# Designs tried in a protein design chat: miniprotein binders against F-box protein At3g56470. Part 9

Target 1, 367 residues: F-box protein At3g56470, of Arabidopsis thaliana (Mouse-ear cress) (q9lxz3)
Amino acid sequence: MVTRRRSKKKKKTKRKKQSSKEKEKYQTFINLPCDLLQLVISRLPLKDNIRASAVCKTWHEACVSLRVIHTSPWLIYFSKTDDSYELYDPSMQKNCNLHFPELSGFRVCYSKDGWLLMYNPNSYQLLFFNPFTRDCVPMPTLWMAYDQRMAFSCAPTSTSCLLFTVTSVTWNYITIKTYFANAKEWKTSVFKNRLQRNFNTFEQIVFSNGVFYCLTNTGCLALFDPSLNYWNVLPGRPPKRPGSNGCFMTEHQGEIFLIYMYRHMNPTVLKLDLTSFEWAERKTLGGLTIYASALSSESRAEQQKQSGIWNCLCLSVFHGFKRTCIYYKVDEESEVCFKWKKQNPYENIWIMPPLNLIDLPLFDHRI
Short names: E, the ipSAE of ESMFold2; O, the ipSAE of OpenDDE; V2, 0.75 times the mean of E and O plus 0.25 times the DockQ between their complexes.

## First folded at step 5 (miniprotein)

Design F2d (from F2 with E15L K22R; at its last look DockQ between E and O 0.02; V2 from the best seeds 0.00; counts 0 for: pae E 20.6 > 1.5, pTM E .695 < .8, placed apart)
Fold by OpenDDE base, look of step 5:
Structure F2d (fold): chain B 367 residues (1-367), chain A 81 residues (1-81)
Amino acid sequence: as target 1 above (367 residues)
Amino acid sequence: SKYTITVRIEGLSPLQLEEFWRKLYELAKELGLEIYVTIDGDTVTIRVRAPDEETLRKFAEEVEKLAKEMGYKVTVEVEEK
C-alpha cells in the first residue's frame, strides 16, 4: 500500500515547479522597459498582440497603441460548399475558420471600413455584415446582375453611408441607384450615356472625397457625385488594354491608384492626377502597400520598412492553372510568393480588422 | 451587322473548364448562337456570333453569370463587324 502514495507526490511537485518556472518567465517579460516592450509588441501578430494585451494594463496600453500602427488588412474567403469562412492574415500567414449560417446563399459584393456588403442572388437581399461583430444591417432588396458592381462610402454605422451601383447601361442612358443608410427605398437617377459605344462593364468602384469613381473594362473612368447628382466620364484613360488578368482600383488619402496586370507581365501601378484626370505610372508606392482583390482593394501606409511589405502589392495571381498570392515589390520589380489557398477571386475580399479586436467574439476562446 | 463577343475566362481547372463549357454550349444552343472556343493555357476565349445586339447582350450576361457563379474572372469584349 505505501508505494502508490510516493508516486503521486512526485508528480504534484513536478507540476508545481513547471508552473512556477512558467510564472517566473511571465514575470520577467512583464518588467520589460517600455521601449523593449514596444519593440516586442510591434513584432507580435495581431492574435498574439490581442493575447498580450490581456497580460497587464501596461501591456494592454502598448498593444492597443501598436495595433493602430500595424493593422494589416485580412483576406476573407467565403466557402461555396458550407457556411464557413476563412480569415487570412497575410502578415502572419495564419488562417482562422469561422461559420456564418446567417450568410447562407450570400455572396460578397464590397468591403470597406471593416464591413462587407453581402448579396443573396436568389432572394435579392442585401445586407451589411461585420464579420468581426456579426452585426447585420439589412437594406431594401435590389435585383443585381451578377456582373453588377456595388460600392459604399463608409461604415453603415454612419448616417452618411451611401451605397452606389450602376443598374443598367444602354446606348443612350446610364441608370444609377443609390441608397442612404436608413432610407426606405433606393433612389434612381438616369444620366445620358457618355461612355464609348463598346460594351462597358464597371469592373472597379472606389469612393474618394465624396465621389464614386467607376472604372470600365475598357479603361474609361466615370465619376458620380451623389451630392450634386452628377455623372460624367473623365477624359483620362490608362494604357490598359482589354483582357488584363488583374485590375484593381483603390483609394488612399484622396489619391486613386489603379493596378493592372497581363499574363506573364509585372503589375503596372498608375496614380490618377485629380487635376488633369490623367493616369501616371508609378515605380514606387511611397511606402504604401496595396492589398488587391477583385471586388475592392485596401491600402495601408507602412510605417516600418522592416516588415518586408514596403512599396508592395499584395495580390492573387495566376501562374498557369494555379492561383498564388504574392507580394510584388513595385520599386524592385520583384515577387515574393507565399503560401495561399487556391481561392476564387469573387469569394475573396480584403477587410480591415477593427482596432479593438480583443473585445470581439472571434477571439473569445469559448468557441 | 454581325455582333461578335469575346469572353475571356481565366484560372479554370480542367474539370471546371469542362463543366463550364458544357453549360456554355447548352446556353449557346438554346439561344441559337454559333460559338467558337479557344483555350490558351488557363485562358478561355469564347467568340460568339449573334444576330442582334440584344441576343449578344443576353448571352454575355449569362456567360458572365455562369462564370461568376463558378467563381471565374471574366472579361467580355464586344466587336461590331
Scores: ipSAE 0.000, ipTM 0.276, lowest interface PAE 13.4, mean pLDDT 76
Fold by ESMFold2, look of step 5:
Structure F2d (fold): chain B 367 residues (1-367), chain A 81 residues (1-81)
Amino acid sequence: as target 1 above (367 residues)
Amino acid sequence: SKYTITVRIEGLSPLQLEEFWRKLYELAKELGLEIYVTIDGDTVTIRVRAPDEETLRKFAEEVEKLAKEMGYKVTVEVEEK
């Protein structure tokens, strides 16, 4: 009994004394005016921002606010051997070279919610991979053609996660395969083909408001509603077919955007009218920043105009033999092209890291 | 008429690019100019559509001042295409 009381009293007294000393130690910095506190915090690397957020309520709120402003998608560069991967944050010039031997022979299919969908074309293995935690979620095998696209609706940790692909398009029918997470097998559905005969590939797939939107190489938009098991071709067409450098399609809070890039010239941004299914050109992103690559896109609503990359298109493509990132401000019709010369990757994709990055295996706490 | 301004900047980063790009756009808009910026390594190329050569020279002078104010080591060249 006495030992139990002594132990709790010692721990409680020691904890109060330790907390009091830490409070006294930081008194000069805790009392800084808000503008000066924000300036100090804005200069901290992410690791130190996280540590500083534990100081007090005022510091926590300032750190979290600036942390959100400084977070951006990473760009993942895949090596020719698939054994090494480079994660790059263009906004902070931070890079990590990682090795994932468990992914040898895999190619990336899609990225969403911090997860990669990976496919091995030799073994027909399919799995989700989280490069930040190294969690793997295997899926039932499926044969896929070289130009076949696959997408998923949300993180595989959700029981509502749905995988979607179009396996064949013939004169008379279209075949769709879906897989719900935790199901035993793929579901196959066959529909009448309502595409025009000159469509031959699906370039982009996004999931929004419970349905998959599928864009063809000729600009035709189709819809698959899994809740109704329904497929249809929508009437709207963009003013131009996708260009030779392809297209990018993204979703933000139910809105669908299409970005065309022709011969490394000014990108065109279109927004889908969800009632008429007509495309309208946008001369403003309304504060959105869109990060796009051939296989994925991410979007963010910026909270503060003065901080970081905001209100622009961040397009990652190949320009000749060089890695290229294009920053384009739609409102201003101005473009900045940044070329990296250090590596020549065969694939690249955007992925959003989690906000608690410091606790992840790839993030080192020691400095 | 199309003109090219080439600025060489040591140690350029994506964040410095965005800040420099934003200030260039604001300056161009003030002068009624259309610009297109390309960055390759430490070289910033600004393609400008200007109404006359005097307006272009004013813009080039302000670009050089801006780059130096931001602490860059710069060489500015102006060429008519």
Scores: ipSAE 0.000, ipTM 0.184, lowest interface PAE 20.6, mean pLDDT 69
ESMFold2 (binder alone), look of step 5: mean pLDDT 70; pTM 0.641

Design F2e (from F2 with L17F T38V; at its last look DockQ between E and O 0.06; V2 from the best seeds 0.00; counts 0 for: pae E 19.9 > 1.5, pTM E .701 < .8, unsure alone 69.666 < 70, placed apart)
Fold by ESMFold2, look of step 5:
Structure F2e (fold): chain B 367 residues (1-367), chain A 81 residues (1-81)
Amino acid sequence: as target 1 above (367 residues)
Amino acid sequence: SKYTITVRIEGLSPEQFEEFWKKLYELAKELGLEIYVVIDGDTVTIRVRAPDEETLRKFAEEVEKLAKEMGYKVTVEVEEK
């Protein structure tokens, strides 16, 4: 990158020479067919994509569109000090250290669509927080137990945003609380407990096709349909070997995947059959990369092997008394890669950055 | 720090779970802990936010004493999550 200390003469001469070369390039590529333009742009690393987006309006639109398709989730690390956050982009191997004093005393509950759901266990405050924009959306208070999972359906900027949690499970009943955007208070619903007696915790919640899917620690899958106020336990169960490090659940284009970790062996990937509700093992992800943590899951169709994160499971785990992230390459011989941090965060989760990340104040680096 | 206490109580009837749950909650308040309790058959899973390991161990000990005082056969397991 050219420094801004260049003299008036040097800057003028360079810009005129560079403008002439850029004009020649623009004329050469202005009429490139759309398919060829997309192919060329798809081969560019992010830095070159940004530079190419300055060529003309047509290139700008193509470059931004391909950034959306090829951007990966970031890993956010939550410091034990409450004020320090590290955002890490594994595709660019670049980090950003941020300080959010407004989140002092809060812990993360869930992440989806670039938003964090944060909870203060002392005041029972809930809020949505976007770490990329620093936007904050307060929610009505709710008492939550530790490891009570809460999820939401979409970004809180949508009028259709719905929060969901299971607050009580007894022999006879299950209590669900929901909050629909701009409602006055939480809605409480009570249902017959149809869980097998050996189920005792909900470990994973995902929202897909208007329904919350809830997985217990023993592999029992329940669903809640908020439009019908309907809860039920589905018949399918995974194989007998549950993961020793827990499980992860994710959604991609309406399909539900379950990932079991067993004694740090290769994880087992299952796909839910939405007709029979049985789990079928998958030996490949078909180019899909799954980014999973206890509190979030993301997936992308990663077709570019040059990123090093392709057809891969990127899992947030607890190993060796430390929180870490493990990478598994599904199509290759089983290989586990650990990504350690010097400080041991209390949580790390996957979060999807916004499309306009470069244009945001916190990320306007002017490099 | 976040911990899980699993209490396995043999012989506890469903009718007795409500009394046990109320006493667990009272104990947690007495110790200044935040807990989440799930009861599944004869297994009680208690998720605990404790400030330190000593407070967690005191809670686990008191839970075991409570269950024994109520006449139950008890095993207590502690897992770090």
Scores: ipSAE 0.000, ipTM 0.210, lowest interface PAE 17.3, mean pLDDT 70
Fold by OpenDDE base, look of step 5:
Structure F2e (fold): chain B 367 residues (1-367), chain A 81 residues (1-81)
Amino acid sequence: as target 1 above (367 residues)
Amino acid sequence: SKYTITVRIEGLSPEQFEEFWKKLYELAKELGLEIYVVIDGDTVTIRVRAPDEETLRKFAEEVEKLAKEMGYKVTVEVEEK
């Protein structure tokens, strides 16, 4: 009888010693200086960052913080022929194909906060779509012209989510439609048109600090404040050189950037002065990377020059059968090498992936 | 199929356009059409979505008639989208 008790004690002591050595090895990694922890985590692929976030609270906070800092927007390509979507992660240079039969006949209108605004031109249906969760948030129907732009303020999961579009511009009046999350109907607001006679179309819309900024193809900037129900045209005109092949407007931390693409020169970067409402030319993005697409553009501040993606404009490009992106440096030292061609605005859009990419059906366990 | 008509009217003054627009808006409303208007200088682009080709044709004919009566050049482009 005595021999069986000694064997169980030795197995418990070995399991305690293995568990203590595993705990000691985990403790040695847990006690990395914050700078070294950030350095290690910054080098982890997203899958490994996610795994690392489960290690402890400090690693979780660092992994989440570094995911936020290091998460690049993804590029969605919309097929013209089928209900297929190609998601491209520029950080991993990986593509994944998705099928969203629920979006059959829909086109993209805008992207913000990991959500797409989708429009069916045949049914006039509008919906928010999260391509990562497949969540759909329908809204009241609205007819949109092919070149009509629409934007939204934040994720539709927020009660503060506001949709904005301009539905008519006449000589005398501009008609704005807005939709608040969970409203029954579109709110129509009519304002005196203060745009110049040679206003074309709104090409770019951004939301910043409670206000929609709307840029015309002629370079007029207008603002709509939904809180005040106020519309005005701003005095500042961007120094638009003739022959721009692309125009991208983005917001970053309350700052508004405008980029003009030229075929034979470096991109012109403009920053809006929010005090004067004038555009100032910038020879650098100040460490910002802008992920540009024709409907919406995402921006990311990189804190570390070591990522190699500093002061860049990231653009979708199509090389034969391979969809990818290219990075253009936006500094004084950048050589002009624009092989970029203007694409159909509805063919691709940047989207911010969710921080919790673990639960994405995209990461089917087969890779 | 839903048809989108783009009507371009050149040479409209603001005052003349306001009169034209009222008449066009009434016509579009009677036909149950949704309209989108963009003005580029002296060129007014009106996009109208019709439920069918017959309604589109009727709208295009009435717009052309109205534009001729007002002395404007009209270009009608039909896009099937």
Scores: ipSAE 0.413, ipTM 0.781, lowest interface PAE 1.2, mean pLDDT 79
ESMFold2 (binder alone), look of step 5: mean pLDDT 71; pTM 0.634
ESMFold2, look of step 6: ipSAE 0.000; ipTM 0.109
ESMFold2 (binder alone), look of step 6: mean pLDDT 70; pTM 0.616
OpenDDE base, look of step 6: ipSAE 0.011; ipTM 0.273

Design G1
Amino acid sequence: SKVTIRVEVTGDPEELEEFWKKIYELAKELGVEIYVTIDGDRLEIRVEAEGDPEKVRELAERIKKLAEEMGLEVEIKVEEK
ESMFold2 (binder alone), alone request of step 5: mean pLDDT 74; pTM 0.713

Design G10 (at its last look DockQ between E and O 0.72; V2 from the best seeds 0.00; counts 0 for: pae E 5.6 > 1.5)
Fold by OpenDDE base, look of step 6:
Structure G10 (fold): chain B 367 residues (1-367), chain A 97 residues (1-97)
Amino acid sequence: as target 1 above (367 residues)
Amino acid sequence: SKVKITIRVEVTGDPEELEEFWKKIYELVKELAEKLGVEVEIYVTIDGDRLEIRVEVKAEGDPEKVRELAERIKELVEKIAKEMGLEVEIEVKVEEK
């Protein structure tokens, strides 16, 4: 009986000594004055800000606080009449007018990682465009229907960048086209059509954890895994309340959110269960702010309730000639807001600004 | 016994010819499957000048009927490839479960 008690004590003492030495090494950086910590973190790229946020609680709070300020999505508006573009920063409530004559005749298709996917319906040209750097990455031409949605996985500067679209849906089959960065040609994949007979179009596409999620206008969710070249229709259907005016789908840290807008009620938020592929209603965004637009939606984890942007859906709104956004609180205590109207999907999109915005020529035109 | 037959067809050619080819194969394989009362899943992949068609036949029944269907699909693919002047490679895998 006596021998079993001695071995448990030795393992506890070694774990305490390692945890104390790790604590001592981190204590020297924890004592930076809050102002100096903010100054250092304000200069960190997002990647390094994320890494710095793992250092300690104080660094985490400072990194997140500064990340919110510097990583708020921007709204791009596309003029119908001219090659003028308006960038709106909701954090600073500032507008910037830009001209991109190189995008004449192009429409926006998607936005991710600070890049726009642009399409010319007359020439069938596709290109990635960074409105902050004016970088263009052309790709092979592709005919797209007006309502056809396209998405991409990450910035085209990554060799892992993948374009995805559904080009055809027939009674029998679905045709998917994919394009890898630096490929010469589109890859075509054809699968058995398992969509419902009332399928019309894909309205929302998001990329998460190596997979494209595609939502139909009927609320059917489909999944494409490019690594497996696999297509499936998921069993889960969002509980459709009649009278939805808009639908937005977004990804945040591997989680898929679906938001329905209604005229006389708060937005309905659904979260996908990745195990059952069923939608669960959420009464809160859990501190997430979703910047929603019809083609793509951005998400940000707000950690500080002090920003007032906690549990919010941010939507573009036109007040006469002034372009702004409004925040809809998504919680049980939030008042119903009726100010949003469905817009043309191609008129505006959220885009992530680069963290080094201060170093970009775009700031010289704001003074 | 559940017999699964997988027919893999590889074809090289111009992307337009490959698209016409797989559409024709898709229709004909569907008609054959309906006529035989067998479920088929057809997967098509085009990557540049290369077409891959994978036909998965799922039959609950006589393994001989499933083999007969595989041979008929093979003959059909070879016939159409020849008519279109395409080079075709066909692999047939039979799995009994």
Scores: ipSAE 0.302, ipTM 0.725, lowest interface PAE 1.1, mean pLDDT 79
Fold by ESMFold2, look of step 6:
Structure G10 (fold): chain B 367 residues (1-367), chain A 97 residues (1-97)
Amino acid sequence: as target 1 above (367 residues)
Amino acid sequence: SKVKITIRVEVTGDPEELEEFWKKIYELVKELAEKLGVEVEIYVTIDGDRLEIRVEVKAEGDPEKVRELAERIKELVEKIAKEMGLEVEIEVKVEEK
């Protein structure tokens, strides 16, 4: 992707003499009433919204205000062959391919708040990467087993950012490693192993309301509270067997949701009762939209239907033998499938773009 | 009488020394607790070159075994620390009722 070029930064790349008729049309179009301008702008893809925002101050204000309201999570995929990554906006059905050779050999461990936690298993290097700004924040090295999961609490630009992983599980104890911003090295904590003998992996980790929730492949839920340095296994178990075709866990405003995928059945959506720590199946999302991926998930509590994505699960999963993204309406038990790209759906990661895209190196400075 | 004993062990050293030390203590404390039929909780924290081990010993209706376990743990910690050339600080808190 070295061959990708931008022709010019100056907004007047092509300037030609205008006829008097076109000058008159141009002036009339710029002075559209506010309501008509908003209708035109609301139909624009993001790229064209950015271009339109450069026309004049009134267009700029309209474009920016509509841009914020219509921002939705994107999908990112890292190529395994050429050190490139693809960003895809499902709401506008547009993609962008980018090349970043400095991340060769890295894989994604976790995603949250527009940041990716990246790990190189050969060098044991760990870093945060923002695919929109290209910012990297290196972390102290750590060896991780192949199936070991790692998570973080918030963006690495915050002094509250905390990294968390479970490094070993024995008959007697569990070893946890954490890293706080500005620390010299990893902190290790050891707790009694309260898991049953047959638990072998943690599949999902989410951070919510100051604690990490850790789900095993058998549906057992554990909690780590870093402020109390406290670990325990919670009593509740999902009323359904773990999904044979995938598992996703997400947080929304302090609430924990678990999604099990099955080969031939509708997804099961479960909500954790934070008082009893029991799971209850949900047959409606109540206006909530969940964007689920294996490494992290995003959510919205939308009552407005302007975006076209409302009250559904947005999943990057296998559907039969097809790699696809699905919008599944839980209360209608219906789904619409679209093919984003033929690749492993579990390697597609939902990520929230920043609110101001025009200043980012990802997008051409058009004109 | 009911007895709760908390033993706090603090030591400074290289990470490899600290890992060897706490693993030895952990296994031996668990073995002693099982022999005496006493419930124990063990918490370990390593932060840089500092190790803290906190052992909480709880008993229902057998205070003599709890006191024996606590004394054995203190002796064990001191013995292993000496063998490894580590200097340790030990604090024991005893609560009765």
Scores: ipSAE 0.149, ipTM 0.685, lowest interface PAE 5.6, mean pLDDT 73
ESMFold2 (binder alone), alone request of step 5: mean pLDDT 79; pTM 0.760
ESMFold2 (binder alone), look of step 6: mean pLDDT 80; pTM 0.764

Design G11
Amino acid sequence: SKVTIRVEVTGDPEELEEFWKKIYELAKELGVEIYVTIDGDRLEIRVEAEGDPEKVLELAERILKLAEELGLEVEIKVDGKEVEIRAPDEETLKRALEEIKRILEE
ESMFold2 (binder alone), alone request of step 5: mean pLDDT 67; pTM 0.647

Design G12 (at its last look DockQ between E and O 0.01; V2 from the best seeds 0.00; counts 0 for: pae E 22.8 > 1.5, pTM E .706 < .8, placed apart)
Fold by OpenDDE base, look of step 7:
Structure G12 (fold): chain B 367 residues (1-367), chain A 118 residues (1-118)
Amino acid sequence: as target 1 above (367 residues)
Amino acid sequence: SKVVIVILVEVTGDPEELEEFWKKIYELVKELAEKLGVEVEIYVTIDGDRLVIFVAVTAEGDPEKVRELAERIKELVEKIAKEMGLEVEIEVKVTSDPEEAKKLIEEWKKRLEEYLKE
């Protein structure tokens, strides 16, 4: 019985040694003064920024810091008629057409952290969708009214991801449904209705510092703390009336902004005082650009005044056959009759692209 | 060879003005279709202060002559809009590729349906 020992030839996977010459070029830049390092990194394509972030801790910190700044929100347009999606980068003024047959019959509900909440009104299916990775995270079904708003706290890749919606408001009660990532079912919470008698709908929902803020069409702000299972109506009342042409609420670094406009009027910008829960008018965004859409709005601190995008409200507009955006400068009382028309809330939404977009095969670099 | 012209017209104005504008454009396109012996599909949507007209013209001929016709239609539409004080945007596409034509018509029908669902 001759036991033939089959010698398993270990295929030595030749790790391509990254050429020593690329390492040497990076070493000469390690000693750049912080200001020059920031200047160099600010000019690096995101791909090179990602590569630069691997050089050292200082470069990593600078690269990450500058990535957050250079990532403009993208505008995604939802075709009502096909499974096509147009992604618009306002920074490059580039359009990318994507096809997501997996989202057939779905509408957008919310956007945060590069994820979309999608809803099918026929099947009552809800899912998280990442248009950049095509990842789908399904959740339990929920019937939603057409005007019902839903929000989520963070990316569904986090175990702390919480979905929130108000499912019903009666004279006496408000019903809130929440869903934690990987839960089997929706949690229902019922609270005494403390909204004004003329409550109509929640128009805007934002999550900030562990709390959901819900704005009504009448300008009433309510707060839901999921950790405390607490619901309350805040005292502050902006001079917002029903019938605004646009109303947008966003969070930036724990600060809450409300933008509203009426036909033939300039946008009013308000900031919430988190101590008094009163709204204060702002004549400036302090360098912030708000990318506004009806379901959710993104915000970015602009570093470079040189881009002309500073203290701006960026709104999606349809200009003939091209989907574009308008930048309204908040600090310039420009007599520009801001001719923004109210759009279908489900037609478009701002989405934050991932910091690794360039490594995603979805963006053919040829466009 | 079959040439397809796709014309999209977007107009903003008061609803009454938009309805009048639509009638003028419809008559214009109808007259042109009859005179030229071309197949025309017209789709329209009016939503508040917005009018969208989609015109698909299928003709036999030289793509360049068909393009000249399309530009002439555009000029006439722009003239009517200007006379009415309406803001108008017009895009014209001309293709001799039947597959591209079909795709364009479907894309634009789709786009029009998007406006109808608003």
Scores: ipSAE 0.000, ipTM 0.243, lowest interface PAE 13.1, mean pLDDT 76
Fold by ESMFold2, look of step 7:
Structure G12 (fold): chain B 367 residues (1-367), chain A 118 residues (1-118)
Amino acid sequence: as target 1 above (367 residues)
Amino acid sequence: SKVVIVILVEVTGDPEELEEFWKKIYELVKELAEKLGVEVEIYVTIDGDRLVIFVAVTAEGDPEKVRELAERIKELVEKIAKEMGLEVEIEVKVTSDPEEAKKLIEEWKKRLEEYLKE
């Protein structure tokens, strides 16, 4: 009896002292000036940022705001030989090596909404893969040529997810294959060939505002509207010739940007006018950063003090055993001659990680 | 009055260390520029074991105050390099003469282009 009463007193006393000490520390941090709070939070790694966001409403708002600003796309490098993958977070300057045996023999096709679209050219298997959860969503098989591009509209967990590819281009016809949500098979659609040259290849595909925009190697922009089953070549052309070393195309909040890469000149940045379908050259990205890869590029509007990445074109490089990024400031007033060469399109791709990474059930500390 | 600062940072080292150094410098320069209300343009390239950063700052104000900012940036860059064990070469030019600024920017762009070819 007496032991039970002593246990209650000891437990009650311990909780009060612990609560008081935590309350004092909590109130001290809450009362920090806004600038100091932002600085403290900006120094936290993602795991600690997520934990700090649970402290109070003021901390939650600051943590989530800085988390969004601080979070950048990750770069994934694909090994040719051993199913290893190197993920690199340029904002935290961290990398890790992962092994995904379920992707043996696959090459990357496209990236969007935290998902990779992967294709095995030997088995014709196609699947969505989420490298953060390791979830796989298999798709019906499809034969694809080596230089054939495929894209999707949104995460495969959505009932509105649509896969899109151009399977053939002849003198008279363009053949498109699509796959919608839980359909049983691929849908084939045939349209008149309205391209200016018969041997156009599509180098970039972007989904924006309900349509797929397809850029050819000659600078022609076509669109496919799946809701209307409609294909057409757009009338506008970039004011400059396509770059000799390739291009990148990305979407940000409904706006479409095109980057032409040249051998010995600064790249040309273009923005599509969605009403006239004319391209206008931009002297700056206005705080937008483009993370460029050959098959799919990511973009983010940010004013990040800690990442050092702002209003830049971020390119992947490979030197010896180490892979890094270079950053190119787009402003033309500080023109710098820049040597760029087109890379193997399946070597790497950018992907956006989820904001609440720690809460994922299969998350590995090595990514 | 309008003042232009041009900073060229050259460093040799391990590619991973150079990437870390570049990001620290970029973030620091942008933070200082935002705090002081000036516009900054930064270009960077890493070619193997060599890193080159070109920074152009355009500010309005007293030329002597702007020169003090340039020296502060130089000292912070040198401190970061020392903490990382990197050898750094920094060239800083400050001018309030519009024609000198234009010539200086073109000269340094040409030097950076030649560096990139190596």
Scores: ipSAE 0.000, ipTM 0.114, lowest interface PAE 22.8, mean pLDDT 70
ESMFold2 (binder alone), alone request of step 5: mean pLDDT 76; pTM 0.726
ESMFold2 (binder alone), look of step 7: mean pLDDT 76; pTM 0.725

Design G2 (from G1 with V7I A49V E50R L59F V78I)
Amino acid sequence: SKVTIRIEVTGDPEELEEFWKKIYELAKELGVEIYVTIDGDRLEIRVEVRGDPEKVREFAERIKKLAEEMGLEVEIKIEEK
ESMFold2 (binder alone), alone request of step 5: mean pLDDT 69; pTM 0.636

